# Ledger of designs, part 3: VH-VL binders against Protein broad-minded (TBC1D32)

Target 1, 124 residues: Protein broad-minded (TBC1D32), of Homo sapiens (Human) (q96nh3r1119to1242)
Amino acid sequence: GIHPVYFCSTHYIEMLLKAELPLVFSAFHMSGFAPSQICLQWITQCFWNYLDWIEICHYIATCVFLGPDYQVYICIAVFKHLQQDILQHTQTQDLQVFLKEEALHGFRVSDYFEYMEILEQNYR

## First folded at step 17 (VH-VL; from y03 with heavy chain V104P)

Design z02
Fold by ESMFold2, look of step 18:
Structure z02 (fold): chain C 124 residues (1-124), chain A 121 residues (1-121), chain B 107 residues (1-107)
Amino acid sequence: as target 1 above (124 residues)
Amino acid sequence: EVQLLESGGGLVQPGGSLRLSCAVSGFTFSDYAMHWVRQAPGKGLEWVSAISGYGGRTYYADSVKGRFTISRDNSKNTLYLQMNSLRAEDTAVYFCAKSWRYGPWDRFDYWGQGTLVTVSS
Amino acid sequence: EIVLTQSPATLSLSPGERATLSCRASQSVSKYLAWYQQKPGQAPRLLIYKASNRATGIPARFSGSGSGTDFTLTISSLEPEDFAVYYCQQYSDYPLTFGQGTKVEIK
């Protein structure tokens, strides 16, 4: 149970992705698949079937104790985690299938706390 | 072209210190975790240490914890390993290795050529 | 810590033969296993990741299989350049660990 993502959060996701990970942003643009679509899916499902149960708990705790803006920062951190994987996919259906079907291996919220704190400092 | 170039190896006496460097190019350094992996003469590979892309998380094998310090300077595209209180068992070729991603929990897609550290009296 | 045990320690084979290398983990690593090749005086080279995916530029004669605790690297027909030491590495959990290596040498 995390609060629903608002329209401002999806706009913020796209702006932040362009600023922080411009090659990933460009890959989504060339594919025609909006990054906010997958982020909304992740957030509304609380990453169910994308993260291991323990990491879902870390996600929820991060958002509850550090604030709802961390829903956005976690999505950007996931894109940073997947950066090389995303750049290997060139077709909209291939990229979308990859993002929807694959478990997020090795993504641990604690490994990205420093990055998310930097995002908060720079963009909040 | 991705390049990793270690330097700073040499002969040092037990109890001494040495600082290894790894200069990198061909990728955005701060986007990836970096590692040190060593190989004693005639032996297998042993993971030594890792550091996250911005340097806020560091990890060490138990055999080096408290004696070695991993660090990075992202403005200079350089990874470091400060080795203190060196022992004969630290004698090895030290490789720097690039993680596939920002966090340390993945394969190493690129390796340097290694630098030899010899600890003997 | 997750211990990786490779077998055999040494494979003595001729060019053209099939090589089968085993890596067993002390606990499940799911599919998060990589294989590396190392020739004397050289850095390791990534061959296989996620148990079965060939890295860029790796010839089709190299294949990987397995999940959980039991993994296999297969070289379908050995070439002269394939005589080297092979290491498995898990990246499922801290600390990252390697197997002790399997040396593939000319009979």
Scores: ipSAE 0.419, ipTM 0.807, lowest interface PAE 3.2, mean pLDDT 87
Fold by OpenDDE, look of step 17:
Structure z02 (fold): chain C 124 residues (1-124), chain A 121 residues (1-121), chain B 107 residues (1-107)
Amino acid sequence: as target 1 above (124 residues)
Amino acid sequence: EVQLLESGGGLVQPGGSLRLSCAVSGFTFSDYAMHWVRQAPGKGLEWVSAISGYGGRTYYADSVKGRFTISRDNSKNTLYLQMNSLRAEDTAVYFCAKSWRYGPWDRFDYWGQGTLVTVSS
Amino acid sequence: EIVLTQSPATLSLSPGERATLSCRASQSVSKYLAWYQQKPGQAPRLLIYKASNRATGIPARFSGSGSGTDFTLTISSLEPEDFAVYYCQQYSDYPLTFGQGTKVEIK
């Protein structure tokens, strides 16, 4: 697997999230915890229990073939996937529980390839 | 307020082609997957096609694969459905529907009023 | 594909009565099931998502329950505007599929 050392840019993901998904970034601020904490959990566990096996393989393959920066891009893509849900759970004040306990249903890495390419182009 | 407005429906002969459009407003178009769902006269709903927010990924029902092409122009806030090699069984009201998220695998939170496509000789 | 079977095909009831609609999936869809209402000549309207969550603006008389393969939409007390066709839809797996619909008509 991809070593978590490649995800040393907590500041990078915070910056990227703020730029790309400002409402999500604000939601985290309101909820009192950092989005990088969630990303670190996802990456450290290789998205185990969050993605199905096929998507985990796609995640790993993407990072191996396209570069370790895609760990960050995939996290941003996941936040984009969850954007509306994040906003809703911010209102109900259970965002942290939602992000830690709910599987990322419907998230397919391939759906977000174009988005991630745009991220790479703009932030590499 | 979210609005979806379909257009381009009409009468066409079997084997013909037609292009549907769906003009949207009231939300950031590129942030959400869009769908086409059709309903034959007096029948139920059938999912036809989906496209991701930036258009990088498209999906089709087996019944339309190879014949229909979904696309979008985010600069124009417009969804398209190019229908080729039309068949009688393609006769239906075609709805454009908004996905809850960027990806297509979710509920449809908003629908247009639909546009009627009639395939008949 | 996942096949959704709704029952009954038609439900004839009077205003004020309780309506119970069933949707059965050929395989588990977990909780990823939505319900829609469609009136004649109109577009479908989202009622329930994730099996039991009411969409924004949906009256409390509408409720959804179930998980896995068996789901139920309940209208506790029918209002005149509730007579319509109701569809269930799964978004657990590709392709997205709908049930064949249940028509709730006035007795």
Scores: ipSAE 0.892, ipTM 0.948, lowest interface PAE 0.5, mean pLDDT 95

## First folded at step 18 (VH-VL)

Design b01 (from z02 with heavy chain G55K S99D)
Fold by OpenDDE, fold request of step 21:
Structure b01 (fold): chain C 124 residues (1-124), chain A 121 residues (1-121), chain B 107 residues (1-107)
Amino acid sequence: as target 1 above (124 residues)
Amino acid sequence: EVQLLESGGGLVQPGGSLRLSCAVSGFTFSDYAMHWVRQAPGKGLEWVSAISGYKGRTYYADSVKGRFTISRDNSKNTLYLQMNSLRAEDTAVYFCAKDWRYGPWDRFDYWGQGTLVTVSS
Amino acid sequence: EIVLTQSPATLSLSPGERATLSCRASQSVSKYLAWYQQKPGQAPRLLIYKASNRATGIPARFSGSGSGTDFTLTISSLEPEDFAVYYCQQYSDYPLTFGQGTKVEIK
């Protein structure tokens, strides 16, 4: 996987998430843990056990070709993918378990290319 | 209240073209993938096409590839389906459906009432 | 594509009876299966997602079970408004596919 040295600051993740997905950000706040912790877990594991091999390759390729900032953008994209689930699991108070244990089914990096480009334009 | 309203259906000759629209309200349109699902008279449901939340990747059923084009205008909260080279077997009620996710890979939590497309000589 | 086969094609029952609908997938879809209800002249309505979770506003008499290739929708006690066509749908892989439907009709 990609070395954690390329992981953006916790503050950057938090700031970006707050700006782009305020409801998700609030959900994390209510749940009592930081979204950056989840992002760190994803990135350090190279999304192993969360994404299928094809999407892991897409993730790596994206970060290699487009830059390490895309590690953060992909995390934000994943949160966007999970937005409704996050809100739902916040209500059931099992958000942390959900994010740590469940695979990211249906997430395709390619679906979020344009979204990530917008993130790059706005926050890079 | 979530609302999906299809329009643009009608009678068209084989080989003709038609453009369907789906106006949405009650949710942030750009946050969700959208789908077209059709139902031939007296038949079951058939997925037709999907598009991710922000004009990302598009998906098509083999039966419509090369003939149909899905698109969206997030500024207008409108989903489109351009249908070219229409065939008799394309005759159906076309439903606009909202995906649970930004990516078009989940359940359809809301549906429009559909618009009828009839392809006949 | 993943083919979903529903059975029976038609289920004739009386109000108050238990309805059991089956959906079989040609390959595993894990738990990524939804059930929809469609009444004549209406759009489909989501009933169950992820095989066993009831959608918002769906009565408790509706329940889903199963994983992999075999799924079941159960209506514990049929109400008059439950007579409709029911479709299963997989979202494990593209293309998204539906079963051919099961018609629950009044006996």
Scores: ipSAE 0.844, ipTM 0.935, lowest interface PAE 0.6, mean pLDDT 95
Fold by ESMFold2, fold request of step 21:
Structure b01 (fold): chain C 124 residues (1-124), chain A 121 residues (1-121), chain B 107 residues (1-107)
Amino acid sequence: as target 1 above (124 residues)
Amino acid sequence: EVQLLESGGGLVQPGGSLRLSCAVSGFTFSDYAMHWVRQAPGKGLEWVSAISGYKGRTYYADSVKGRFTISRDNSKNTLYLQMNSLRAEDTAVYFCAKDWRYGPWDRFDYWGQGTLVTVSS
Amino acid sequence: EIVLTQSPATLSLSPGERATLSCRASQSVSKYLAWYQQKPGQAPRLLIYKASNRATGIPARFSGSGSGTDFTLTISSLEPEDFAVYYCQQYSDYPLTFGQGTKVEIK
């Protein structure tokens, strides 16, 4: 479905992550696991196995109505959602396994609309 | 060290209003959802309201919808609960609690000590 | 909304005994169930999340199990400080709800 954004650039995701979530950015660097790798997996699968169907529909609708750059903003919102988990799993050295295997429980696109609008205003 | 400190409880007559505050420290307040949970004397825990991170979407239990307003001031690291049209059944200890996440749909990893609200004539 | 029913309402035991507390949900909550302990005059504290994961600093004598609709908190050997009220809480769907509590008291 949604055309992937930034397949050829890992830097945009890393720059946004460093600016918005510096501790999460540092956690990825300590782990040796690139944020863009998990973002690519999420985006290309439309979050299958990560979100329930209703939230997948919200993701798709957001990108269709607000534009494909929202694929990146939603990924940053997901990192914000997982912030404490990412920090915890950096300490236990299993971050990559966690991100690839765990569902994104409790993530609702509507909770992040205002945050993503700010990202668009600041970084578009 | 995470700290949550409630204030603003007291005695109020039915139909009255009261505003509770919860001052927080030890974490980036705007990154996390916050909750109010109450406990009537001798009773169990009842979820009251939640607000997501940043300026936040708000959520309410049916028992308080339309009477209570949750809000946050991220510049002051303070959560609020404006309580209007108070009833005797609103008498409880009110706790603030931190969600594990930005959205208000996970476990509560930290709780305040609570503030007592008594509604009686 | 999802109703959580805890049983028994009161569990009277002696120190050193095993406590088994049940929480049953009116519909599946998957693994999204937490347990809290509340001592008299104190705030609740998180014991267990995701049905079976101990929160930071919680002793190994506390364990959780279950998935779907049926959940159990077990205290393998009661210590004096474990006599308290225990609440389950689901965070699978809105609104978040608590069970009514199980009081663990000294026999």
Scores: ipSAE 0.474, ipTM 0.833, lowest interface PAE 2.8, mean pLDDT 89
Fold by OpenDDE, look of step 18:
Structure b01 (fold): chain C 124 residues (1-124), chain A 121 residues (1-121), chain B 107 residues (1-107)
Amino acid sequence: as target 1 above (124 residues)
Amino acid sequence: EVQLLESGGGLVQPGGSLRLSCAVSGFTFSDYAMHWVRQAPGKGLEWVSAISGYKGRTYYADSVKGRFTISRDNSKNTLYLQMNSLRAEDTAVYFCAKDWRYGPWDRFDYWGQGTLVTVSS
Amino acid sequence: EIVLTQSPATLSLSPGERATLSCRASQSVSKYLAWYQQKPGQAPRLLIYKASNRATGIPARFSGSGSGTDFTLTISSLEPEDFAVYYCQQYSDYPLTFGQGTKVEIK
């Protein structure tokens, strides 16, 4: 099952983000808040109000069957999904509002299975 | 500069097959979903198929399901569309288009110039 | 599928005039609607995304509005290069669909 100790993997999230999506990582730095804070919010709320019910189920199922580490991989996948948007909202200085208030439209866990497998192979 | 260049179009008989290619440059190919959109002569735009980044989950319009196959070779920065069992109604200019995202659920920010496919006896 | 209906089919105007194009969806697409411009013999070009956001490099005379099922593209003052066909496109759900297009032609 999903264990709460993985909420403490903030450094792992940031390390992974810096390696996989350096532009996104830099965007967070410019905006003055940590990407792990956003991830913690997503995970704590089980992506409620960010993903539709079907994708929440996919998220939970993925973490249950593939392991709790996939909580981090899914967060990285979401940042990959939002990469271009993050860069735009960094320029308009409303990145935090965008990430906290906007739904993750178009994000499908299944689209990122291959990517997450690569993450697992490289960082597990 | 982002560039998309379609090729492989031509004249083919009904029931025939054709393979389109789209060579891309100017961006990290594997980070974005790619699409095929077609336009029949004098008509509007019709979404045909999409593939997500990396190996790519595939999506198809009902009009081409079972006949067309979208694929990609990220090592070659190339998108493909294998078209089998072609019909007259498949006649169109086929555009490759870049998605805004890794998943194929957003706007098309860049388009190729298209390649003409003519299906006729 | 979500059907997008554009109106009018053809809009005849003179340079300097205001152009108003409509796109109606058969069901709500929220704000996930884009507008494209296509000139003869050319590929489409993205104008507006997320109903009201202007794409990079698009002149300020282009603006988009609307949400849910009714959307509008406005060209405040037509330039000679603006005479083209305009398409709306929804990306709220699969399959992705386009409107049938509105042709803006010179009067």
Scores: ipSAE 0.843, ipTM 0.934, lowest interface PAE 0.6, mean pLDDT 94
Fold by ESMFold2, fold request of step 21:
Structure b01 (fold): chain C 124 residues (1-124), chain A 121 residues (1-121), chain B 107 residues (1-107)
Amino acid sequence: as target 1 above (124 residues)
Amino acid sequence: EVQLLESGGGLVQPGGSLRLSCAVSGFTFSDYAMHWVRQAPGKGLEWVSAISGYKGRTYYADSVKGRFTISRDNSKNTLYLQMNSLRAEDTAVYFCAKDWRYGPWDRFDYWGQGTLVTVSS
Amino acid sequence: EIVLTQSPATLSLSPGERATLSCRASQSVSKYLAWYQQKPGQAPRLLIYKASNRATGIPARFSGSGSGTDFTLTISSLEPEDFAVYYCQQYSDYPLTFGQGTKVEIK
């Protein structure tokens, strides 16, 4: 699927997360687990085992049609989806295990199109 | 300290209209989906409508589609339900509820106290 | 649309007894089932989510179990404040649906 080469900028992901979801950013900081670690895993696997097949197709189509920077915007949308779950976890091993193993139940790419358009307008 | 407070219920004639409001506090309103759930007197809970976070997408039960419109004003921390072409079957207590997530596909962690809508001649 | 069927309709028990409430789904909802308590004249409150996780502030006497189509809410030792109607709700698929409720009456 979509190549994650420009995504490797941990600074860009950290900056965007801090601006958009400061409480989530603080939770990662307190846990010592970098947001870019889980973003890389999601993107390189095209969310395999995290999303059902139809939502994986929506993810791929979004990135192809709207541009490669949407890989980052979708990760920010996923953090927004998981916001309360992330805030409830307090340990690096607990948060990291949760994020790597938990399905993204209820995440619909289409629910976030307007939000991601705003991210594009503000940060592209 | 999360609070949800419904208002705007009352008595209305069949075919009439009513607008419900739900004022919220204690969380970042635009980050979460919101729902309306109703309960006819002496009956169970029925999901009515939902709206995703921000100016998100709207969803409706078939029984209200085309008659009810859910909306939100994030600057006022207020959820709305515009109810048109009301029928006797719409008589219920209407609750607003907060979704756990930005999209309306999870559990409801907070509920308001409800507002009564009575549709009667 | 997924239909949730709760049983029994009414459960009459004394304080200190164990209550077992059932919820059956017309098709698999995996683990995506919640339980709510509604006391007379009050709003529902969330008890259990994802079939078995207690919501914040819910006493340990409440527990949930099940997966797929068959789910159970257990109250290990009834307190007088547990007199209420209990609803299951699935959030696996659109539209979200509720069971018809089980009333727990304290003798």
Scores: ipSAE 0.539, ipTM 0.848, lowest interface PAE 2.3, mean pLDDT 89
Fold by ESMFold2, look of step 19:
Structure b01 (fold): chain C 124 residues (1-124), chain A 121 residues (1-121), chain B 107 residues (1-107)
Amino acid sequence: as target 1 above (124 residues)
Amino acid sequence: EVQLLESGGGLVQPGGSLRLSCAVSGFTFSDYAMHWVRQAPGKGLEWVSAISGYKGRTYYADSVKGRFTISRDNSKNTLYLQMNSLRAEDTAVYFCAKDWRYGPWDRFDYWGQGTLVTVSS
Amino acid sequence: EIVLTQSPATLSLSPGERATLSCRASQSVSKYLAWYQQKPGQAPRLLIYKASNRATGIPARFSGSGSGTDFTLTISSLEPEDFAVYYCQQYSDYPLTFGQGTKVEIK
């Protein structure tokens, strides 16, 4: 079942995505695939098979030391990383298949620390 | 349409300085990493420097580390490369390039036409 | 640093012929390899990314293949505008590196 924190994270993900990345949010809306569906998969699996080992460790450490809301901020950062891919695949392929198969190559948590701090300040 | 336009190249003596600019349009500049790539006359391409989206992390090739500084001004949609302590081997056409991603770890989907930097006495 | 070695250095071919360009990496780059075309006095243009995906607007005669350390760019039937220098680039690991180029020229 969904823990109260995870329930808030799911709802919060969709609100933040709409505010921060409206074109990506629109792509999900048009596809009928909820952003929280893939985010829950990523979070529950600790990004296993999506990130390399060192970045999984950074994810875990970030959430432990900065708080569980950083699970949400990291998901928004991942959508920012995938922005062009999502818009491109919405035009040509099923979005759900793309996201479930995407290795998040080039995603580095450290590249997004400043961005996530701003998200925290704005949406805390 | 995506456009990248470099400027600021020229002739400079060894030990001198130049600041390159790259004016950008056609995409949300702050969402993408940006790069400088150079090509010495008659030679291949060499990656020089990168900066992540927003006010992100900077990266440098060993050959320029400590001498070159990459920066961006998102309000002006402009990428910069401050080049200090220039050497003859820095002579090249310098290209501004857009990364596919927010972080600087992917292919370069758009390139400027380049600006020539010549370092000679 | 990952070194990319392209071969041959020069291909002399006629329009209509098939061109096959090779790029070999000093260590595995998985599928994170791109190909660029550069004509004299121009910026490079992205042709192929992720080893085999054609970039937007690139004609179907361009195809890429390979994984790990060995990669190939194929131009199935050369057009006059295809005579240029081609570079491979890895984006598997820092620093990003390019091959030295393969020049495709008119025989």
Scores: ipSAE 0.547, ipTM 0.846, lowest interface PAE 2.2, mean pLDDT 89

